# Ledger of designs, part 25: VHH binders against WD repeat-containing protein 54 (Wdr54)

Target 1, 334 residues: WD repeat-containing protein 54 (Wdr54), of Mus musculus (Mouse) (q9r0d8)
Amino acid sequence: MFRRERSIPLRSSAAALSNNLSVLQLPARDLTHFGVVHGPSAQLLSAAPEGVPLAQRQLHVKEGAGVSPPLITQVHWCVLPFRVLLVLTSHRGIQMYESDGSVMVYWHALDSGDASSVQAMFARGIAASVHFICVGTCSGRVLVFDIPAKGPNIVLSEELAGHQTPITDIATERAQGQDGVADMVTADDSGVLCVWRSGPEFTLLTRIPGFGVPCPSVQLWQGIVAAGYGNGQVRLYDASTGALHVQISAHARTISALDLAPEVGKLLSAAEDTFVHIWKLNRNPESGSIEVEHCHGECISDTQVCGARFCDPLGSSFAVTGYDLAEILRFGTV
Below, E stands for the ipSAE of ESMFold2; O stands for the ipSAE of OpenDDE; V2 stands for 0.75 times the mean of E and O plus 0.25 times the DockQ between their complexes.

## First folded at step 14 (VHH; framework vhh_enristomig)

Design n3 (from m2 with S53R; at its last look DockQ between E and O 0.88; V2 from the best seeds 0.57)
Fold by OpenDDE, look of step 14:
Structure n3 (fold): chain B 334 residues (1-334), chain A 119 residues (1-119)
Amino acid sequence: as target 1 above (334 residues)
Amino acid sequence: EVQLLESGGGEVQPGGSLRLSCAASGFTFSSYEISWYRQAPGKQREWVSTIRRGGHTNYAESVKGRFTISRDNAKNTLYLQMSSLRAEDTAVYYCARYSDYWSLSTDYWGQGTLVTVKP
């Protein structure tokens, strides 16, 4: 049974954005890093296991020539085999920092092709695959950046075309080196899902049609695509075939976050309806069918949940952010 | 110049005890989180234990209950008391410093001290 633990105070509240929580665990140091977005700022917090804040840092998007400060859409730690980068997406572009946020190592401006279209450009959806960082854009394109082991020589290596509507989320699975296995899924505002295989060239393997409802959050686990939708549904698809296996009316409002504990196959879902649920994913080895079991439900009173992440590999603890909430809520199993 | 110097390594029988020391210089020792790592022959370096500025300690599961990390800030020295030593504890032991609470890696390492557990 999960119990509420000591909350971590924030200097500013969390914005009403989907997936508005990044968590980086440092087991050797018994520390957890948290990232939360609010307006033009990203708050970084280093905390002890007891919920005690140890350090805090605020990052801002560089003010371009524009009149209004750019809004940050997402902050995320990308863990690569050889380095960790902190990635910020905004209405102006993509910023990559050293893991501690001390140095910006890369900037990518989103080109407004047609100067005439007053349409606000933005990036969102961040994930790492092997030595690549993938970032979604409002155009539906996914930018693939090749990340060197050291230094600032980051290169845009590829642009993926699979979506016609803005990207909402990207999830990756660490491929245990098996050739041909899907290791990335992208989602968009129309609910379309694309399953990719990473490599020198990314390959689209499967396209899953939407049904006219946005998919704000997506996860990938052992050939299972877990998608959270604006209508509160969680759907589980076979990543290889695109077949829908499970549909759950998990929430009464839009799902704002999904997270996965990959070692145990637990799925965390959070929504604007104030609820957080934990599910157990199973694949029947005989039939190949995907099954899901409800494990835990938590109501966060009067809180529109905007971010939720597991805080340990076993899924025995999780953290939550809420709209206008100036704290990170923590829950753990006793 | 920042320096970390390990000492106290040697040969010990299984079940025995050994105390390692790490002498720090060139920085304000009390302001830093310090850790022990070890590397066995033919294996990757692994984390053993960490002690924070405030004295909070953490241990790898493999050494929990057997090893105790401590620090003497007045002496600028880190210690690792090892008990109930096993053959699998045979390794070069390193002390390492973390720069701050944001760093993911240690910024300075000692030269290491060899611990051999053999009958």
Scores: ipSAE 0.447, ipTM 0.775, lowest interface PAE 1.0, mean pLDDT 93
Fold by ESMFold2, look of step 14:
Structure n3 (fold): chain B 334 residues (1-334), chain A 119 residues (1-119)
Amino acid sequence: as target 1 above (334 residues)
Amino acid sequence: EVQLLESGGGEVQPGGSLRLSCAASGFTFSSYEISWYRQAPGKQREWVSTIRRGGHTNYAESVKGRFTISRDNAKNTLYLQMSSLRAEDTAVYYCARYSDYWSLSTDYWGQGTLVTVKP
């Protein structure tokens, strides 16, 4: 189904971080922005569908004079109803930029109160829900920022409790779904998942207990929580009830990325075992049970996958980053 | 002063054709990506088609196969050839410019030209 296409060169290789590929699709312009973390820098690229890089930019966490930039944990474009912000998380906190990375509009610092232990603090996990941007922290708290339609008047409006270990990932379902459909899922290093409904006050809808294995990557689509675990399992839960419907031994090693092609219900999983798999998600209309079908497997020879994302909402192409790989690999249908 | 001036609008029967033009001045036309947008009565503006500085084209699903965008950099002019027109294509059509590859939105608009497809 998929074939290897022209790769996009990176100035430096991707860092060995889960979810280390961010994509902003610009369908009206038929181009895609990519974000990849290497140490203290985020590498931003704009590319045509044929893989030709059209523009390139590098972004560091801004710091005071004489301070070395901290390691970045994630870069992500947060798409809100009236604006798009580029969000950068690190061991110092959160910085939010205009979508092109040129202007910082907000900074939130994390602080342990102990200068010798400040390196243990970090933010990780970034998602947008309606006009909120949510960011995870190493304590398991999730910070909710209320984002105005224009300007820099961003406010920390809420802190969510529900996790006792570091947040690994956050995912949202942007459009309102069926009655009782969740808006956001958060995951942590113990494998606990929390499912939320967003609003003026976020409501915990369901907590799904962990089983002693980290959950590095999650996705939420039409009331289905897809979770990728450190033991290579993919699990599919009903977001409303938290019930486990499907458990797949999808990979031999830690899942480092999950992504959704929302128009077709395809889930991508990628792992340190060098494989990317694509799955079709459905619900049985009579029973409501979540079902899954394997569609495609791709071996990325000699590469521990760090990030993998679809490049379009139909799932016709995807891109991959890997440890010690100085390019973004691309794959397209037929 | 950046200027975009649309022309070529008018009334046409269903199934007919029109060719819109957008005359550009006040900037280096060949260095910019240019798009057509339209706004039907009572509706928000919607994207129709884009042409990149290198000639790559893209179209909204509602107009694929019926509309063709093109540019003549020597004449600083953008075109939209519309065929197989339907009543739903009735709108004011605007040309608009993107400032660079990072921009998510257009920075300059024309005043528009009205296209009416009679029932």
Scores: ipSAE 0.484, ipTM 0.767, lowest interface PAE 2.0, mean pLDDT 89
ESMFold2 (binder alone), look of step 14: mean pLDDT 82; pTM 0.828

Design n4 (from m2 with S105E; at its last look DockQ between E and O 0.82; V2 from the best seeds 0.62)
Fold by ESMFold2, look of step 14:
Structure n4 (fold): chain B 334 residues (1-334), chain A 119 residues (1-119)
Amino acid sequence: as target 1 above (334 residues)
Amino acid sequence: EVQLLESGGGEVQPGGSLRLSCAASGFTFSSYEISWYRQAPGKQREWVSTIRSGGHTNYAESVKGRFTISRDNAKNTLYLQMSSLRAEDTAVYYCARYSDYWSLETDYWGQGTLVTVKP
């Protein structure tokens, strides 16, 4: 069983955005880094059992003189084989920073051709796969950046087609060493999912049609796509075939976050209905069917959840952000 | 010049005990998080234990309950008390420094001290 622990105060509240909590786990140091977005800035915090927070920093979108900074949509630590970059997306594009947020190493501006609405352009959805960083856009294109082991020579190497509506989320998993293994999933505002294999050229393996409901959050684990939808459903699909195996009426309202503890096969779902649920995923070795078991439910009174993430690799703790909440809530096992 | 110098290694029988030291100089020792790492012949370097400037400790599962990390800030010295030693603990042991809470890697390493647990 989980119990509520000391919260982490924020200098600013969390914005009402799905997936508005990013985590970088440093288990050898017993540290967790958190990122939370509000308006044109992100708050970065480092926390540990003996002190919360141990360090904090505000990351402001860098702009030229006289230019107002854009609203940030997400911040995310992208862990690559040779480096870690902190990536932020906004209504003007993408900026990439060293992992501590102190130095910008790259930026990419989006095309602002739709003059009818300045809020219509944005990037959203950030994940790392191998040495690539992938970022979603409002057109449904996914931008693929080739990241060198060191230095600023980052290039846009590919643009992926497969979605016709804005990307909501991207999730990746380390390849299992087999050719043809899916290692990335992308989701959009229509509920369409695309499953990919990363490589020198990304391969679309399957496309899972939507059913009239947005998909704000996705995860990929051992050939299982977990998708959280705007109607509160969690769906589990086979990544190789796209077949729906499990449909769970997990929440009464929009799912705003999914997270995985991959070492133990646990899925976290969080929603605007004030609940966080933890599920155990498994695949039957004989039949190949995907199975799920409910492990824990947590009610966070009076809180519209915006983000939720496991804080350790074993899934023994998690953290939650809420709309207009000036703290990160934390929960750990007894 | 930042310097970390390990000592106290040697040969020991299984079940025995050994205490390693790491003498630090060239920086404000009390302000830094310091770790022990080890590397067995032909294997990758692995993390053993960490102590933060405020005294918080953490251990790898393989050594928890058997090893104790400590620091003496007045002597600028890090210690690793090793007990219930096993053959798999044979390795060169290094101390290493983290520059701050945001760093993902250590910035300075010692030369190492060899610990051999006789079969």
Scores: ipSAE 0.676, ipTM 0.861, lowest interface PAE 1.1, mean pLDDT 89
Fold by OpenDDE, look of step 14:
Structure n4 (fold): chain B 334 residues (1-334), chain A 119 residues (1-119)
Amino acid sequence: as target 1 above (334 residues)
Amino acid sequence: EVQLLESGGGEVQPGGSLRLSCAASGFTFSSYEISWYRQAPGKQREWVSTIRSGGHTNYAESVKGRFTISRDNAKNTLYLQMSSLRAEDTAVYYCARYSDYWSLETDYWGQGTLVTVKP
């Protein structure tokens, strides 16, 4: 059974954004890093296991020639084989930092093609695959950046076209070296899901149609696409066929975050309805059917949950952010 | 110049005990988190234990209950008390410093001291 643990205080509250929590675990140091977005700033926290804050840093989006400070849409640590980068997306572009946020190593401005369209450009959806970082855009394009092992020589290698509406989330799975397996899924505001295979060239393998409801959060695990929707549904798809296997009315409001504990196949869902749920995913080896079991439910009273992440590989603890909440809530198994 | 110098390694029988030391110089020792790592022959370097500036300690599962990390800030020295030693503990042991609470990697390493556990 999960119990509430000591919360981590924030200097500023969390914005009402989907997937508004990034967690980086440092087991060797018994530290956990947290990232939370609020307006034009991202808060980074280093905390001890007991929820004791040890260090805090605030990042701001570089002010361009624009009149208003750009809003950050997401912060995320991208763990690559040889380095970790902190990625910030905003209404102006994409910033990549060293893992501690001390040095910006790369900047990508979102080109407002037609000067005439006052439409606010933004990026959101961040994931790492092998030596690539993928970032979603408001145009539905996914930008693929090739990340060197060292240095600032980051290059835009590809732009993926699979979506017609703004990207909402990107999830990747570490390919256990099997050739031809899907290792990335992208989601958009129309609920469309695209399943990709990473490589020198990314290949679209499967397109899953939407049903007119946004998909704010998505995960990929062992050929299973887990998608959270604006209507509170969690759907599980076969990544290879695109077939819907499971549909759950998990929440009463829009799902704001999904997370996965990949070693144990646990799925975390959080929504604006104040609830966080943990599910166990299973694939029947005989039939190939996907199954899901409800494991835990938590109500965060009077809180619109906007971010939720597991804090350990076994899924025995998780953290939660809420709209206008100036703390990170923590839960752990006893 | 930052320096870390390990000592105390040697041969010991299974079940025996050994105390390693890491002498630090060139920085404010008390302000830093310091860790022990080890590398066995033909294996990758692995984390063993860490002690924070505030004294909090952490251990790898493989050494938990057998090893004790400690520090003497007055002497600028890190220690690793090893007990109930096993053949699997045979390795070169390194001390390493973390620069701050944000760093993912150690910024300085010692040269290492060899521990051999054999009958």
Scores: ipSAE 0.447, ipTM 0.758, lowest interface PAE 1.0, mean pLDDT 93
ESMFold2 (binder alone), look of step 14: mean pLDDT 82; pTM 0.822

Design n5 (from m2 with T106M Y108H; at its last look DockQ between E and O 0.84; V2 from the best seeds 0.61)
Fold by ESMFold2, look of step 14:
Structure n5 (fold): chain B 334 residues (1-334), chain A 119 residues (1-119)
Amino acid sequence: as target 1 above (334 residues)
Amino acid sequence: EVQLLESGGGEVQPGGSLRLSCAASGFTFSSYEISWYRQAPGKQREWVSTIRSGGHTNYAESVKGRFTISRDNAKNTLYLQMSSLRAEDTAVYYCARYSDYWSLSMDHWGQGTLVTVKP
């Protein structure tokens, strides 16, 4: 059972963007960083059990040539083996910062070649795999950046094809060097999913066709692809074969966020229907069948949920952002 | 110049107790979060305990209930009271400081003090 905890005030409200909450967990410090997007700015907050917030910072998208400030689409802490980078995506491209947002170490501009088409360009979908950061684009291409252990020498090493509509989300997990094991999934506005193995050259392992419904949020855990769709369905696929194992009518409206608590195999789903649900994922060891159990439902009254994330690896707490909500709501179990 | 100096290490029998100290200078000690780390021979440095400027404490699972972190802001000193010591607690113990809430790593480390738990 979850109960409401002290909320975190936002200086402005959260924008109505899917996946509009990022969390960096710092368990040794008993501390959590949160990131939320509103327009051309991202608000970063540092919070702990004894104080909310303990610190806050705002990031603004830095201007290139021109006068129009670009809107941010996502903010995300990318945790790599030797460093952590804070990554922002926007209608101008990709900006990477040191983990505290204090220093920009890299940026990549999306080039349209035509001023009238620049407003339609954007990056969306951010994940880290091994020493790579992968970022989706509105064209359906995924940009792969090779991240050095130290310093700013970041290189765009690969561009992945597999999608024909804008990338919505990217999810990764650690494969520990096993051949043929999927460690990344990408999703798009048509509901197509691509399953990859990271490496010096990324390998497309499986393509799961769409069915006319966008897939705003996706997760990958222990060879299970969890996909949340615009019609409120959660679908669970085997990552190696692409086979659909489970289909759940989880929500009445568009799923806007999925998150994993990887140590316990719990999946969080959140939607415009004002609900957050927590599911337990399992795989039958003999048949290989993916199984799911509903654990908890939370109604966030009068709130169109746009972001939701677990705040610890065991799934004992989570946080929620909502459209036009000037606070981050938090929930914890006893 | 920020300085952290550990002391209080030594040899102790299993089940015994030791109190480590970390003397701080060159900064406003009361404003900073300070941690203890340890490194056993042949192993990676591991987190032991943390205390925030406001007094909130946190502990690694392996030491909960046996170790107590504390601070005396008037003396600019961090302490680690260790009890029920085991052979696995043998390590060099370091104190270290975070620069602020945003930091992901320590900006200053002490030189360490050796704790040896004998059979």
Scores: ipSAE 0.605, ipTM 0.839, lowest interface PAE 1.4, mean pLDDT 89
Fold by OpenDDE, look of step 14:
Structure n5 (fold): chain B 334 residues (1-334), chain A 119 residues (1-119)
Amino acid sequence: as target 1 above (334 residues)
Amino acid sequence: EVQLLESGGGEVQPGGSLRLSCAASGFTFSSYEISWYRQAPGKQREWVSTIRSGGHTNYAESVKGRFTISRDNAKNTLYLQMSSLRAEDTAVYYCARYSDYWSLSMDHWGQGTLVTVKP
């Protein structure tokens, strides 16, 4: 059973964005870092286990020649084998920082091809795979950046084409060394899912058709694609075949966040309907069928949940952000 | 110059106790979070324990209940009291400093002190 724990105060409220919470746990230090977006600013917090804030930092998107301050769409810590980078996406482009947000190491401007296109450009969806960072764009392209072990020599290595609508989310799974296994999934506003294999060249393995509903959040776990949709449904697909195995009416409104505790196969879902659910994913070893069990439900009263993440590898605790909420809510098992 | 110097290592029998010290100099010791790490022969370095500036302590599961980290700010010294020592505790023990609450890595390491647990 989960109980509400001490909340972490924010200097500003969370924006109504999907996946508006990043969590980086530092076990050796018994610290947890949190990232939350609001308008042109990203709030970074370092907190002790009991929810005590220890440090706070605010990042801003550099103002280009534009009339209005750019809005941040997402902040996320990308954990690579040799370094951790903080990635910030916005309507201006992509910024990569040292893990503490102190130094910008890389900037990528989103090319507005036709100067005449009044269409607001933005990036959204951030994930790391091996030594790559993948970032989604409003055009449906996924930008793949090759990240060196040290220094600022970051290079755009590939642009993946698999989507025709804006990318909403990207999820990766650490490849357990098996050749040929899918390790990345991308989602878009039309609900299309693409399953990829990372490598010197990324390869599209499977395309899962949408059904006319946006997919704001997606996860990948042991060949299972978990997708959260605008209609409140959670769907589980076989990553290899693209087959739908499970469909759950999990929420009454759009799902705003999915997260996985990969060591135990727990899925967290959060939505605008104020609910957060924890599910247990299972694959039947004999039939290969995917199964899901409901483990926990939490109602965040009067809160449009916009971010939710597990705070430990076992899925024994999770944190939540809400629209216009100036705190990070915490829940833990008793 | 920031310096960390470990001492107190040696040979001890299984079940025995040993106290390690880390002498710090060149910085305001009381303001920093400091940790113990260890590296066994042929193994990767692993985290053992951390103590924050405010005195909060944390331990690896493998040493929890057996090891106690403490600090004396007046002496600029970090301690690791080890009890119920096991063969698996054999390693070079290092003290290391974190620069702040954002740092993912330690900015300074000691040279280490060898602890050998053998009959």
Scores: ipSAE 0.470, ipTM 0.754, lowest interface PAE 1.0, mean pLDDT 93
ESMFold2 (binder alone), look of step 14: mean pLDDT 83; pTM 0.833

Design n6 (from m2 with S105G; at its last look DockQ between E and O 0.89; V2 from the best seeds 0.55)
Fold by ESMFold2, look of step 14:
Structure n6 (fold): chain B 334 residues (1-334), chain A 119 residues (1-119)
Amino acid sequence: as target 1 above (334 residues)
Amino acid sequence: EVQLLESGGGEVQPGGSLRLSCAASGFTFSSYEISWYRQAPGKQREWVSTIRSGGHTNYAESVKGRFTISRDNAKNTLYLQMSSLRAEDTAVYYCARYSDYWSLGTDYWGQGTLVTVKP
């Protein structure tokens, strides 16, 4: 029931990276901020549903004198109770900016290590839970940063073990105020998933073993882990038990993005096979089993999809980036 | 100096109407997005309505259909027409400016005008 709307021009294109579209929804202003990575820079855009982009800027990675900028792996707006930070990961580490990208607040360099190339050492996977920002690394360790309400006094407070291969993605949902309820999931290149409860110390609640296929994108919604895999499968797990409930052959190629519209329980999947699909998630009231219903399929003509995200909390619109595509495509309900 | 001055508050019976005004000075009013916010006693300040420089409007669900935001760029004045008022609308109402499209919050606030809807 979605239809193509006016796209947003990019000054360059999107790099061929999974999850290469980040959004910050501003529903009170009827605006969406977009972030798209290309090489050592990110393009930031602000646009309204009525079509035209209202503002654009480009964020270049800051480095010391005489050092070439590293390739960016991801940018993401982390929404915390008292502030919003734009977080950038790269082959050199992590940089955190004010939400408009204008001022760097914090940086954390990864050790140079013994990697044979800069592309072998990197940070990837960014999410916020309560006042923490969590960032994945190529070793499989997840770094937890304690974020103050104001100022640059950010502290690396914890490092989480649970993965043996590079982190691909991290997703969170708002804490429900009950102990033992999962609010974070981490994924890696082997397909292992770890489900966590954030707190003074993060608690590993569930570890879901991999099956030799990478998991580039993951989402967490009301006790459901949705995982998108390198073989085009979407899998839905119970977060508390780790039990696989649903396996969907959703795409013919690597899933490059998953997103959630949490107010309506809609899941978006997008892949290198040129398709975007919208699914409705639910639980059977009698059995407690996770169920899924296909709602919409969109073919993005001859486009290797790199990112896809809902643009509003109700899931009535979404945006798509593609490899070598000089625009962000948008779709809305009719 | 940027200045926002609200007026038009007062007491009203349930179902009544009021129009609030916000006089702006010290900046090019027509170029800025302006919002109304309100704060009830003991509660957090909440967003009510926004109007962009081009005239696009947006409303909180709790006031949609009852409140109308407008602007008169020739008079540098923002308005909020409130109708079908309820006891829950009792609050101090503020006008507030966004500095640009990147800002997540407002940069200038008025001192507020009190609206009281009798129970």
Scores: ipSAE 0.548, ipTM 0.796, lowest interface PAE 1.6, mean pLDDT 89
Fold by OpenDDE, look of step 14:
Structure n6 (fold): chain B 334 residues (1-334), chain A 119 residues (1-119)
Amino acid sequence: as target 1 above (334 residues)
Amino acid sequence: EVQLLESGGGEVQPGGSLRLSCAASGFTFSSYEISWYRQAPGKQREWVSTIRSGGHTNYAESVKGRFTISRDNAKNTLYLQMSSLRAEDTAVYYCARYSDYWSLGTDYWGQGTLVTVKP
């Protein structure tokens, strides 16, 4: 059973964005880092296990020649084999920082190829795969950046074309060394899912059609694609075949966040309907069918949940952000 | 210059106890989080224990209940009291400093002190 724990105060409230919470756990230090976006700023927090804030930092997007301050769409820690980078996406571009946000190591401007296009450019969806960082764009393209072990020599290595609508989320799974296994999934505003294999060249393996509903959040686990949709549904697909195995009316409103505890196969879902649910995923070894079990439900009263993440690998704790909420809510098992 | 110097290592029998020390200099010791690491022969370095500036302690599961980390700020010294020692505890033990609460890694290491647990 989960209980509410001490909240972490924020200097500013969380924006009403999907996936508006990043969590980096540091087990050796018994610290957890949190990232939350609000307008042109990203709030970074280092907290002790009991929810005691230890350090706070604010990052801002560089002001371009534009009339309005750029808005941040997402902040996320990308854990690579040899380094951790903090990635910020915005209406101006992509910024990569050292893990503590102290130094910007890379900037990528989103080129509006057509100077005449009045359409606001933005990036959204951030994930790491091996030594690559993948970032989604409003055009439906996924930018793949090759990240060196040291230094600022980051290179755009590929642009993936699989989507025609803006990318909403990207999820990756650490390849357990099996050749040919899908390790990345991308989602867009039309609900289309693309399953990729990372490598020197990324390869599209499977395209899952949408059904006219946006997919704000997606996860990948052991060949299972978990997708959260604008209509409150959670769908589980076979990543290899694209087949729908499970459909759950999990929420009454749009899902704003999915997260996975990969070691135990627990899925966290959060939505604008104020609810957070934990599910257990399972693949039947005999039939290959995907199964899901509801484990826990939590109501965050009067809160439009916009971010939710597990805070430990076992899924025994999770954190939540809400629209206009100036705190990170914490829940843990007794 | 920041320096960390470990001492107290040696040979001990299984079930025995040993106390390691790490003498710190060149920085305000009381303000920093300090940790013990160890590296066994042929193995990767592993985290053992950490103590924050405020005294909060954390331990690896493998040493929990057997090892106690402590600090004396007046002496600028970190300690690791080891009890119920096992053969698996044989390693070079290092003390390391974290620069701040944002750092993912340590910025300074000691030279290490060897602990050998053998009959």
Scores: ipSAE 0.313, ipTM 0.681, lowest interface PAE 1.4, mean pLDDT 92
ESMFold2 (binder alone), look of step 14: mean pLDDT 83; pTM 0.838

